VHH binders against Probable cysteine protease atg4 (atg4). Designs and how they scored, part 2

Target 1, 320 residues: Probable cysteine protease atg4 (atg4), of Schizosaccharomyces pombe (q9p373)
Amino acid sequence: MELMARFLERYLHFAPTNTEPPGTLIWFLGHSYKIEDSQWPEKFLYDSFSLITITYRSGIEGLENMTSDTGWGCMIRSTQTLLANCLRICYPEKQLKEILALFADEPSAPFSIHQFVTMGKTLCDINPGQWFGPTTSCSCVARLSDQNPDVPLHVYVARNGNAIYRDQLSKVSFPVLLLIPTRLGIDSINESYYDQLLQVFEIRSFVGITGGRPRSAHYFYARQNQYFFYLDPHCTHFAHTTTQPASEETFHSATLRRVAIQDLDPCMIFGFLIRDEEEWHSFEANQKYFADIVQIFDSEPQPVETHDDFVLDENVEDHL

## First folded at step 7 (VHH; from n3 with T98R L107F)

Design p6
Fold by OpenDDE, look of step 9:
Parts: C-alpha cells; structure tokens; sequence
Structure p6 (fold): chain B 320 residues (1-320), chain A 122 residues (1-122)
C-alpha cells in the first residue's frame, strides 16, 4: 500500500500531460477507461503500475559467461513481461511471488533468462548474448511451456504468416496463449494497418504487444487514440532468485510512457489469451476487425495443382 | 523418440541431379513443418528449404530457387529434396530438420538428422 501510494504520487508529478480531450477512451488490455478531464484516471495509473514489468538484470549466476542481459535481453524480458501478465490474468488467485518465481534469474526457473538463452540456441542457433527476434521469442515460449506442464498454459504460435489453424488449435487444451509474430511494414507501420492495430486493443482476449522498436522491444499494454503505452525493460536491476529475491518494486514501472503509432517499429508480437470455447468464439467473431494481423483457417492449406515449386509459395486461403 | 534419417547423398557432376530423402519417426509428421539445411565445408549451417505440414506452402533460399524442390509424403513420413542443376557451391552435408524458416528469416528447429553428404565435383 505504501509502495503504491508512492508510485501514484510519482505518476501525478511526472506523468506526461494528457493532451487528448475529455471523453476520449484509454483501452487497457481489452477494457477501457473514460477520460473525464485533462488528468489521467487514477485507476488507469494504478493498473499501469500494477502490471508486472520484467527488466534487465545484473548479478545473474550461471548464464554462460555473462552476468547480465543488459543490452541484448530486451525482447526476452518484454516477452517475459507479456507472459507474466498473461498468467496473472489467467490465474488471479496465484500470488505475485509464485508468478515471479517462474521468471527467476536462475537456471531452474522454467521461464528464466537462462532457459530462453538455452532454447534460443537449441531452436534457432542463437548464441548467448545475441538479440532475439519476435519469432524466436515466441517459439522459445511455446517450447518452454511444453517442457513445463505444471504451468497450466498452452502456447500456440501463428505460422505461415499470421495464420491460426482451427484443427491444430482444437488439439490444444484451454487456456491457450496465442502469439502472433507479425510485420506490419518495412521501416514503419503501414497506414493501412492503423485501424486494425487500434482495434486489437479493444479485444477482450488481448494481453499485449511485444516489440515495436528497432532492434529493441517494449511491452505495449494500452492505447489512447494513436498513442501506445508501454513498459520499458531497459532498466537494470539486481537478479531475482529464490534465495535472494529482488524487491517487489523492481517489478513495477513508476513511469508512464507512450509512443505515437508513427514511431513504432513494424515488427511485433500480438498476444491473445483464450481461456475457453466461448472466448474462442468471441475471438473468431472479432477477428474480422484485424484480419490482416491475424488470419484464421480451418486447416493448413493443401497442395495446389498449379504451383511454382521453385518459388516461395504462400498459403492458399481456404474458401470458407 | 524423434528420429530423422537422411539418405540419397553422393558424388555428382556439375549440372547433375540428386534426390535426398528423410525418414521421420517418433512424432506426428504431418503436424510439423520440415526443413532442409546444409553445411558446407568451413561454413555455418545454412537454411535451404522449408515445407509446411500439409505441403501447401514451400520456401527456398534464393540460391536454390528454380533448381531445388522440397516435397513430402505424410503417409510415408518422408521428406524429399529434388536437386537439379547442381553446382559446386551446393557441396555440403544436408540435414533434415523438424522446423521451419518463417517470413522473417528466422530458422526454427528442434530436431535434426545426422546428415547426408552431397559432393558436386567434376
């Protein structure tokens, strides 16, 4: 309580000016806040602070020849942040300490930086200390989840572009985290995707975006009009372990940060949490609003009679 | 246990053709994209081609486009690489891998065979 009060006070003093008019909505992981005046809603600030933020760490033991992930671990940490908050949403009865333990900076923690590094090497031949891309990060999460059945969350990564296949998803038990690595442009986000990108934040199952910066990554969790609020992993704190737990305050952001849509990098991961069949149907029903970001098909396309065997063949859309 | 066993490698003259095969076992073959990768002497691992689980989609590295064809038979749990118009630079150990190269150029693989040597020489 004291910590929260201190951080809220900090927000009040150091938060950027809300330049948007009253009546504007802030979308926060699928729900909204109404702006009544020029001030930030206190509840929005509270919820922003309450998000789990996993940042760079120093003093890490057992991480190859490194003791810190500063400078290279931002995608991993932002992905951890997405996953941690996903778990918090999925299992609100779990204590924060339990969730954080999964991401401890020790080899035995299932979603530790150690495990990511090892998995990156295994799956993608990425050497320790190298920056992770979006697809690599997603694949690591999926594999690490599979290796840890005690964590009751399945992970489905979109393939063949941005495609989710119903027949594959039907084989996975709920809850399932959908991860959609995508590129919405070359140097910047193509304006044709703006409306869809904005719409994603209004989806109930939305659990955030990872990436969004050139060779860097943040966790985007909210938007107001064309401004996106994010958590920044680039602050280094001391390692969190079972024997030496880090202070809780190191897992929260006391700074409100936003970026305009024009300044976003087009490479990013979209996360959606599906907890049951009803939520899946809702997701499907809403997919039309962001159909260029996520595609849903019954099954992976079958070979076509007329195709060029020597060129890149894209998936043929199923005539649903 | 996941197993991938490559075959079909050998010595071939420039301009010649070769067909590689990979026999897969220990997993649901059709559920996974499959990939060929190669390692030339003194070089790192290079992605060559990927085929989706159903075979509906294929991807190739630029240097082999128009010459190589990746295919699969899910009933036989087999992966193939038809290599035509072979060049000296195609000389490498070719590996069958469970995984794929995505649109972002990231190669993902969790299992790989022992490889089969392809030597292109006059």
Amino acid sequence: as target 1 above (320 residues)
Amino acid sequence: EVQLVESGGGLVQPGGSLRLSCAASGFTFSSYAMTWVRQAPGKGLEWVATISGSGGSTMYVDSVKGRFTISRDNAKKSLYLQMNSLRAEDTAVYYCARGYEDWFGEFLSDYRGQGTLVTVSS
Scores: ipSAE 0.013, ipTM 0.209, lowest interface PAE 8.5, mean pLDDT 88
Fold by ESMFold2, look of step 7:
Structure p6 (fold): chain B 320 residues (1-320), chain A 122 residues (1-122)
Amino acid sequence: as target 1 above (320 residues)
Amino acid sequence: EVQLVESGGGLVQPGGSLRLSCAASGFTFSSYAMTWVRQAPGKGLEWVATISGSGGSTMYVDSVKGRFTISRDNAKKSLYLQMNSLRAEDTAVYYCARGYEDWFGEFLSDYRGQGTLVTVSS
């Protein structure tokens, strides 16, 4: 529409100056663009604009005694952003408004902030209004996705840290979203992870990173050398509902944003979308380039059931 | 203030040729990629071809590869589409647009012209 055309014009006009040399590659969700001269490739700008950005909202109804997630919802919003863009890739036949309806700020929407808050309380004992950690976010997405048969997507959350088990994956139908919550350092990203982090953006199945420190999460989708492009959930728009949809521009970033690797949060969730067996084999073949971020094994070790030194074996023997 | 004005459409026999032009004004033409899109009767918009701001890179939809050539003259602020070996299926209104196909396969544009009709009749 006319309103979206004006917003796109502003996005293109406000793009920051590229400071990297000609010949540099930009990696966007496994696809590359070459810088022809000092300017951004225009295709890269349009692709970046097209990504759904879900941000804080105000005027939310039915969210306990709260009407906004400003200040506490950024991990939820960044996770919604990753999931929304993933669903657009999985289901290109669906219109943008159909995807956005799944994330409406109302209890009936399957991926609403209401559903995340309820699931966070149920699964992880996180009270409404508390900040979501990466593990909580992953668990909630997995459960919420299982409950939505209308847009099938299996979410597999890494086990035992960053491990993925082939026998568990063989039991589920594609498409599968792999979520790997990983901490790549203590206060900042340890330099030993730098090359692997860069390699992740070159992987065809890569669908982004949500990066989180308390109340500071973002969604990262592209990189150029050691600069990372991101969508920022920390602006507040009025709530999006089925009966009063938010304006479409509130789901797009107003400008291209990037940050240096030294300023990245070490707490990350890596997302990989696997739509069929061929994509799985390709992902598996490339895993060696980021082996410290994700590990793949045939089967999960079974836990050892042990009692400490103070248990009385006599009682156990009577019931064995 | 931004204006895009197409011309050069008309009636042509199958196998014939047409050259479409688009005059641009109200913006720095050389700074923007330009695109031709078309709309056949009763159908939605279809992306046809895109050319980078410098003119150094071109992309085409598969159905027109080898038959259509997109070009630009930045000094004249003009965009062109040379259409050869025309087929009945090329019948459409052709629009000059400032825009690109996005990551999800949807066409994004901020400005589009009024269009010029191309009819290919047997």
Scores: ipSAE 0.460, ipTM 0.776, lowest interface PAE 1.9, mean pLDDT 86
Fold by ESMFold2, fold request of step 15:
Structure p6 (fold): chain B 320 residues (1-320), chain A 122 residues (1-122)
Amino acid sequence: as target 1 above (320 residues)
Amino acid sequence: EVQLVESGGGLVQPGGSLRLSCAASGFTFSSYAMTWVRQAPGKGLEWVATISGSGGSTMYVDSVKGRFTISRDNAKKSLYLQMNSLRAEDTAVYYCARGYEDWFGEFLSDYRGQGTLVTVSS
């Protein structure tokens, strides 16, 4: 609580100014702020600094033969950041320390780096210490969330690339976190996706993007025109455990950071949090604005099963 | 010691107006953004409006835009909320707070006043 006030007080004295003209909107997780002058809107700063940021840690025990994830864990940490902030939205009655305990750097914590590493090996044959990609990260989040009885959150990972199937969603209870792992280009984002990427940030259910290259993964939570604000996991702090909790300051960003769309890695996980039927219908109605990123269908196509490569003709139709 | 004291609440008919005041002491008032939050009977706290330390930037929750005006007088160390066109849904205890309520609805500091009750009914 006092931590956020100290950040804002310090930041206002030394913060860089924004470069965009008055009237420009900042889109933060589906909400907007208008730039009134050369300063960042104070509400935008408070909201940005309130986000949980999970970073590299050192002094980790029980992580195979490693004591740190520095240099290899940034995709895991950025994914933990997305998940932690989603859980804060879903369970506002829980104290911050209760949420952070779920991400403690110890084997017993349900969303620890230990659990991600174990699950990555089990599900995707990723060796401990190797890079986690978007598909591995989504699979791990879904499985780990299913195993956590204390803070239920259903995770639906898009099928067949980027498809969401209504009949599959109807079988689960809200809240649902939709995760869409996708690639929007080869080395950079193809310009054909630019408009849709910008539109995603305007969607009320949007909870961020996790993505990047090895040693360069981030969590993206806001945009201003074609600039994207992100939380940086590449700072190393001492491990957070239930018996020796890390300082709360190590779970919050110290500064604003942004990157131009041309410099974004095309490898991404899009997150959308759907808390009830009304939010689902709103998400579904707006899907047309990012239809190449997320697809919605009634049911998953079933594979064709034949006895051989040919089928018998059942009818000869009259062409008259 | 930091103190925030709200006043100006009361009973008002729908469509009426009230002006809330908050007297601040124990800190450099002009250095902090100030916020009004409210709590309707049986509900949680809701952010209403925020004004920057200089007074040059204001923000409002959608339900009060065009009806409520937040302002401050840094010389008098006072924060104000002009509430016009009041509706029954505006009935709540209104609190003056230093700083912003964060994205998750958590207060950034412990400093808020004791509140002033606004009741809108016929």
Scores: ipSAE 0.105, ipTM 0.553, lowest interface PAE 5.2, mean pLDDT 84
Fold by OpenDDE, look of step 7:
Structure p6 (fold): chain B 320 residues (1-320), chain A 122 residues (1-122)
Amino acid sequence: as target 1 above (320 residues)
Amino acid sequence: EVQLVESGGGLVQPGGSLRLSCAASGFTFSSYAMTWVRQAPGKGLEWVATISGSGGSTMYVDSVKGRFTISRDNAKKSLYLQMNSLRAEDTAVYYCARGYEDWFGEFLSDYRGQGTLVTVSS
């Protein structure tokens, strides 16, 4: 209790200023918190802290000629973050340690940085150490999921204009993670998408956004009005392995970060978890509120065209 | 584009004072905690001080407590470090950074300036 109090106190002291008036809602992965005063809701802070954040790691063995993903792995790590939290939501009975093991920094872990690098090369001819784009990241997740039936999660990646096809989904058993790689503008998000972008955070099945920063990728999990809260992968910790596990604290952020919608990069991955038919129907019903971001059709009219992956520019981020 | 530009460094005698400034642009300044870090010759990067977005909260490394004061002017998008009673061990390149040390002692910053050199010498 004391630790939590101290933790919250620290959050309150150094978190972004809550400039929004009382009565405003914070949307957190499809749920909401009411702002009662000028302070952050404690539950919101706690839940933010409780999210899994997978960051850069050093001391990685077996990663080609590299020992760290610092400087290039942000899309992968943010995607891992999305997937990890998705799995946490999907399987609340699983222990944190078990989930984290899936993302261990060793080749044998199903969703390891190693596996992503290998898969990126295989599927998209991305060389080790290069940045992943949204489409590549999604494709990797989908394939890696397919290769690991012990993780009962199917991944459906939207193609061709951010389209989901019902006939394709009907062939997939629940639960299914929908990943929608998209670009909502050229240099910035087109204002025409603002309302829809805000709306996706209110969707029950929403499990976050990956990307969204200029020349960088974060995991966006909440919003208050036009401010988006995110987990930042750009802190390097020592590798987490089954033989030498990293501290669990390295998988949580005690830092609340937000960015305004106008400062977002238009390259994003939207994630939605559909656990059953009811949730699918709910998703379909709500799709009208973000129809320009996600489209739903009965069937694919033509063969899927391979779109060029948007590669993020190198980050000018200074790691301190 | 996020930019941080430090100024105010220079040569000062022990016991002297300096005031560092950092001009920020390219982001909503008041929404972010800001930090000063420093790197002494031959040493690693060291956290010095942090101030909350609103300016209502500050933190300092122990070695500078009572001597240094971090402040900010959100209207001017500026961060300051008033350094008093300077010591030889304060000699370093000082950087303005967006971010702060989290609860677990990890310093998190996504942007840092080019730095300004502070030399304390007799």
Scores: ipSAE 0.006, ipTM 0.223, lowest interface PAE 12.3, mean pLDDT 87

Design p6
Fold by OpenDDE, fold request of step 15:
Structure p6 (fold): chain B 320 residues (1-320), chain A 122 residues (1-122)
Amino acid sequence: as target 1 above (320 residues)
Amino acid sequence: EVQLVESGGGLVQPGGSLRLSCAASGFTFSSYAMTWVRQAPGKGLEWVATISGSGGSTMYVDSVKGRFTISRDNAKKSLYLQMNSLRAEDTAVYYCARGYEDWFGEFLSDYRGQGTLVTVSS
């Protein structure tokens, strides 16, 4: 608790000014905090700190010709952050060490940076050391999950736009993480999506967004009005391995950060955790509030066989 | 030495009210969030309510929302729990604790009192 108090002090010292009026809500992964006096709620600060933050690492062994993911690994690390917190939410009984072991900076860890790099090359022909996009990251997570059935979380990725297909999802057991890579604009988020984007944070199954800025991915976990709070992976710490574990402190952010909606990159990964049929029904019912961001259909449309029956009407009678 | 001493427990009929108090000593009271937790017979510890160090923020477990109110007096180094509309299921030993339960359900407390028994029975 003494350590937490120190962190709180850091938050208070480095936190942006809360300029929003009293009575506003902070939405934190589908739940809310009430702002009573224009200050940051203490619990919000502690909860933010308690989130797992997976950042750049150095001193990594076995990562091709590289020893660090600094400068290129931000999307991967933010995706790891999303997945780690999803697992923590899904399995609160699991110890932090157990969860972090899945993301250890060693080749044998199922969701290691090594595995992401290997999978990126295999699935998308991404060379080691190159920046991952949202779609690539989702594909990697899905495949890595499939390869590691001992991790009790299934992953469903929207592969055709932002559509979830019920017939495909029915083949997946609970709990399932839905990952929806989406582009909500060209250079910036289209204003037509603003209300829906804000609404996503109010969804109970919401487990965060990976995105933020071009080649500068963050994990977004909360919002107050049009401000989004995020975890920043761009701090480099020493590698975490089974034999040389990193300090627990390196997996937490001691700084509160936010960005305005207009400054977000339009390329994002939306994450939703569905733990049972009831939660799925709730998700479907609430999908109407963000229907342009996430679509749900029964089945994937089959390519319309354009029977170009070009009946060449050969009856061009040559009235010559 | 950090000390937390609960009081105010007793026997009450369903629908009745009780006010619990906790006297704190041995630390800067206003610097810490404070929490009420309870343990029903045969059950584990359950988080009930938390109040921030300044008293500006409060939170409750769903089952007590609208019925219980947590408050504090930092000058008196005291924590309170006003319990209204009490139910049989509220029967438990109630503990005052320094700290709170985080988002993931982990209880972050380093000190807890001896508790006070609340029995709701007709």
Scores: ipSAE 0.019, ipTM 0.303, lowest interface PAE 6.0, mean pLDDT 88
Fold by OpenDDE, fold request of step 15:
Structure p6 (fold): chain B 320 residues (1-320), chain A 122 residues (1-122)
Amino acid sequence: as target 1 above (320 residues)
Amino acid sequence: EVQLVESGGGLVQPGGSLRLSCAASGFTFSSYAMTWVRQAPGKGLEWVATISGSGGSTMYVDSVKGRFTISRDNAKKSLYLQMNSLRAEDTAVYYCARGYEDWFGEFLSDYRGQGTLVTVSS
C-alpha cells in the first residue's frame, strides 16, 4: 500500500498537465477511462504503473562482446514490452515472474535479448549492437514464437506493408498476436492518418504500438485525444536472470509520459491480440475505421519482393 | 572510475572543419552507446549525435546532418566527432557522454566529460 502510494505520488509529480477538458476519454489498450475533472484517474495511473516495462539492461552475460544493450536495444526492449503485456492480457492468471522469465537476460530465455540478437543476425543480417527496425523486430518475434511452441501465443506479421491475409491467418491457431509494421509518413505522420491512428486505440484487441520515435522506440499504450502515453525503455537496470532476478520495480514505470501526435515518428509496429474467432470478427468489422493502417485481404497475390526495412543510416563508409 | 576526456576543440572559420576526440576509461567502452552533446553560450544542453556500442548505428540532430560524423574505435576506447562545414551556430562547448539521449530532450547519460570549446568565427 505504501509502495502504491509512492508511485501515485510520483505519477502526480511527473505527469504532464491534463490540459484536456472534463469528459474526455483516455483509451487504454482497448479500455476507456472517463476524465471527470482536471486530474488523472487513479485507476488509469494504477493500470499504467501495472504495465510491464522492459528497459535497457547492464551486466548481461553471453551477449557477444557486449554486456549491455544501452543505446541500441530500444526497439527490442519495446517489442519485448509489447509482447509481455500482450501475454499478461491473454493470460491474466499467470504470475508476473512467469512472464518475465520468458524475457530473462540469458541465452536460454525464449525472448531474451540474446535470442533477438541471434535471430536478427540470422534473418536480417543485423550485426550485434545495431538498432533493430520495425520489420526486423516483427520477424524476430514471429520466428522466436515459432521456435517456442510452449509459449501459448502465435504471431502473425503483416506482409507487403500492412496486409493481413485471411487464408494465411486461418492456418494460425488462437490466440494470435497480429503485428503490423508500418510507416505512416516520411518525417512525421501524415495528417491523413491521424483519425485512423486515434481510432486504433479504441479497438478492443489493441495491445500497443512499438516505435514512434526517430531511430528509437517507445511502447505506446494509451491515448487522450491527440496525446499518446508511452513507456520508455531507455533506463538501464541490472540484468534479470533466473539465478539473479532483478527487482520487480525495475519492470514498472513510475512516470507518466505523453507525446503529441505531431511529434511521433511514422515508423511503428501495431499490435493486436486475437483470442478467438469472435474477436477476429470484431476486429475485422472495425478494420474499416483504420483501413489505411491495416489492410485485410483474402489471399496474398504474387510474391512481392519484400523491400528492405527502414534504412537506418548505415554508415556509408565514404571511401575517402 | 569512469572518465571521459574531450579534445580537439579550437577556433575555426565558417566553412572549416574540426575533429573532436574523446578518450574513455573505467568501463567497458563497447558495451555503451556514446553521445556528443553541446552547450552554446546562454543556451541549454543540446544533443548532437549518438553512436551505438558496436558503432553499427548512428543518429544526429537535424541541424548537423550531412556535416557531422560520429564514429568510434572500441579498441582504442575513443569517440570521435568529425565536424565539417562549420557554422557560427555550431559554437559551443562539446561534451562526450556515456549513454543515450532521447528525442524529447531527456538526457539519459550518466557520465559526461569536461568538454572542449569549439568557436566558429570569421
Scores: ipSAE 0.016, ipTM 0.314, lowest interface PAE 8.0, mean pLDDT 88
Fold by ESMFold2, last read:
Structure p6 (fold): chain B 320 residues (1-320), chain A 122 residues (1-122)
Amino acid sequence: as target 1 above (320 residues)
Amino acid sequence: EVQLVESGGGLVQPGGSLRLSCAASGFTFSSYAMTWVRQAPGKGLEWVATISGSGGSTMYVDSVKGRFTISRDNAKKSLYLQMNSLRAEDTAVYYCARGYEDWFGEFLSDYRGQGTLVTVSS
């Protein structure tokens, strides 16, 4: 309690100066705060500090020939951050330490970096120590979440680029985490996406964006005009394990960080948490404000041509 | 810097009443949730009650509901705990604590005073 009090006070003290005029809104995971003077609203600072931040670790055991993910694990850590905060929303009765145990740096933890690298090799042929891209990250989260019965969360990864199909979604139980990997430009975000990107932060089910390039991936949770607030995984702390838990402070950001939209990498994974039918209807009603980022259809078009048609002379079984 | 000073403890008969006070300084009092916790002899810390910065939201542990009332005076930077119908099991050192409500709806405490002893005995 007293140790966390000192970390919170430092966070509040070292927050950078707000640069936006009074009346400006800050959008934090679908909720807003108004700047009424030159100061940050204290509630915004508390809420930002409260987010779980998962970063690089050192002294990791059982990770092949590696003892650290420094320099290669930031997409994994940013994805863990999105998932950890999502699970806190889904299971508010669980203590913070219970959520953090799921991400321990040991093979037995269901969302450990060990499990991510193993799943990345299995699903996407990514060798341990290689950088994880957005597609690999989404696939890994979906499979790891399906394998963890203690904290049920269905992960639906968008199909055919950015499509969500109602008939596929109706087959899964809430809560559902929608992950939409997409690219909003070539080297930078195309200005045609600016308004839609800003609108995403206003959606109540929004749980963040993981995005970036190798060695420069982050988790984005809030915006103010065209500034985006993020959690930075690029700080190395000692490994978190069941027998040697890391200090709680290492799971919180030391300062409020933001970046201008011009400096964002266009490679992104959008996350939306849908906990019941009413939240689904709300998400559906708002999809029009970011229709180029997420599409919703009733059913997936079935292919009308298969590879078997090109190899009919190799199909001896059809003669039975 | 941040200081919390409890007062108002003492010896009270079962069924009696007592009012605890906590004087706060070194921070913008109205911006923070405030909490009372207690420690009975030989026991661990127990959460008792929390009040929001505005005073509009209160929460109590079940064992004190209907008997204790938490309140605050933001102009005087003071927190209060009115304790009625006191029982022997309410005997403890009572601490006030500064806190905040995080995004996940939890009331978290960051600073604690030195405490004031409440003894309920015949």
Scores: ipSAE 0.116, ipTM 0.550, lowest interface PAE 5.3, mean pLDDT 85
Fold by OpenDDE, last read:
Structure p6 (fold): chain B 320 residues (1-320), chain A 122 residues (1-122)
Amino acid sequence: as target 1 above (320 residues)
Amino acid sequence: EVQLVESGGGLVQPGGSLRLSCAASGFTFSSYAMTWVRQAPGKGLEWVATISGSGGSTMYVDSVKGRFTISRDNAKKSLYLQMNSLRAEDTAVYYCARGYEDWFGEFLSDYRGQGTLVTVSS
């Protein structure tokens, strides 16, 4: 109770002013809050705080010759954040500690930074300490999920542009996390995608966006009009392990941050959770509202059509 | 307690040079990337340069490439910014920050110094 009070105080002190008109909606991972006045809804703040935020860590053991991911691990951490919150949504009965254990800063944790680094090297020949791109991150998540069947979540990655293929997806059991790495412009998001991007946040299966920053990554979880709320991984906390657990507060953001659509980087990973056939049908039916962001086809064309618009910023050698 | 203390700012003529320093304490300096950011009057925080913990990698904003050099001495727990060919548009308060800062000036770093003022004027 004391912790929450402190965080709420921080929210009130540091949160941006809600300048949007009353009556607007905040879309938050598939549901909405109504803005009744100029204040932030308390429930929105609470839910924002309650989100899992996985940030940089120091004092990491067994991570090659490194002890911290500060400066290079932002895509990994934001991807972990997306996955963690996806799991929380999918399995609300699971304890927070149990979910966090999957992302512990130790080699044995299935979705640890250690595992990401190893997988990045294996799949994409990325050296430890290099920055991960969206595609690499998605590939790592998919493979790590495959290696850990005890984690009850399957992963489907769009590997050909932003296309989902029904025949491929039919081979994947529910629940399935859809990860769609995409680029919605060159320097900025093309305005032609604006409305569709807004609509994505209204989709029930939406579980967030990773990326959205130049050579960096945030986790975007909510939207109010043309403002997008995000979690920032760039704060460094001490490593979380099973033997030395980090404070729970280090996994929550006490700061409400938003960015305007014009300031978003076009490189992003879209996440959607599909838990059953009904949700898939719903997703498919609603795909028309964001059809240029996510495409659905029956089967992959042969040969693979390279869509010019799909320039994923691959592995930026950020030797940071 | 983590502390970052900037120094070396001042008044300089266009085309001149300055070297900024940042003294770090309260943490394992070599384990963290370090960043210089700046804030011009009436503008938001702008990313300038970042250096990896080991010092092996550096990144710069385009406007300072070829003119500025970020470096560090891990033994002395110090961060540096050599600024050459200074321009009026470089006028700003310069901050030393622990970690990575993005291009939009969002507070991405967990710690930042008090800043040092650099004024480029004829």
Scores: ipSAE 0.011, ipTM 0.244, lowest interface PAE 8.8, mean pLDDT 88

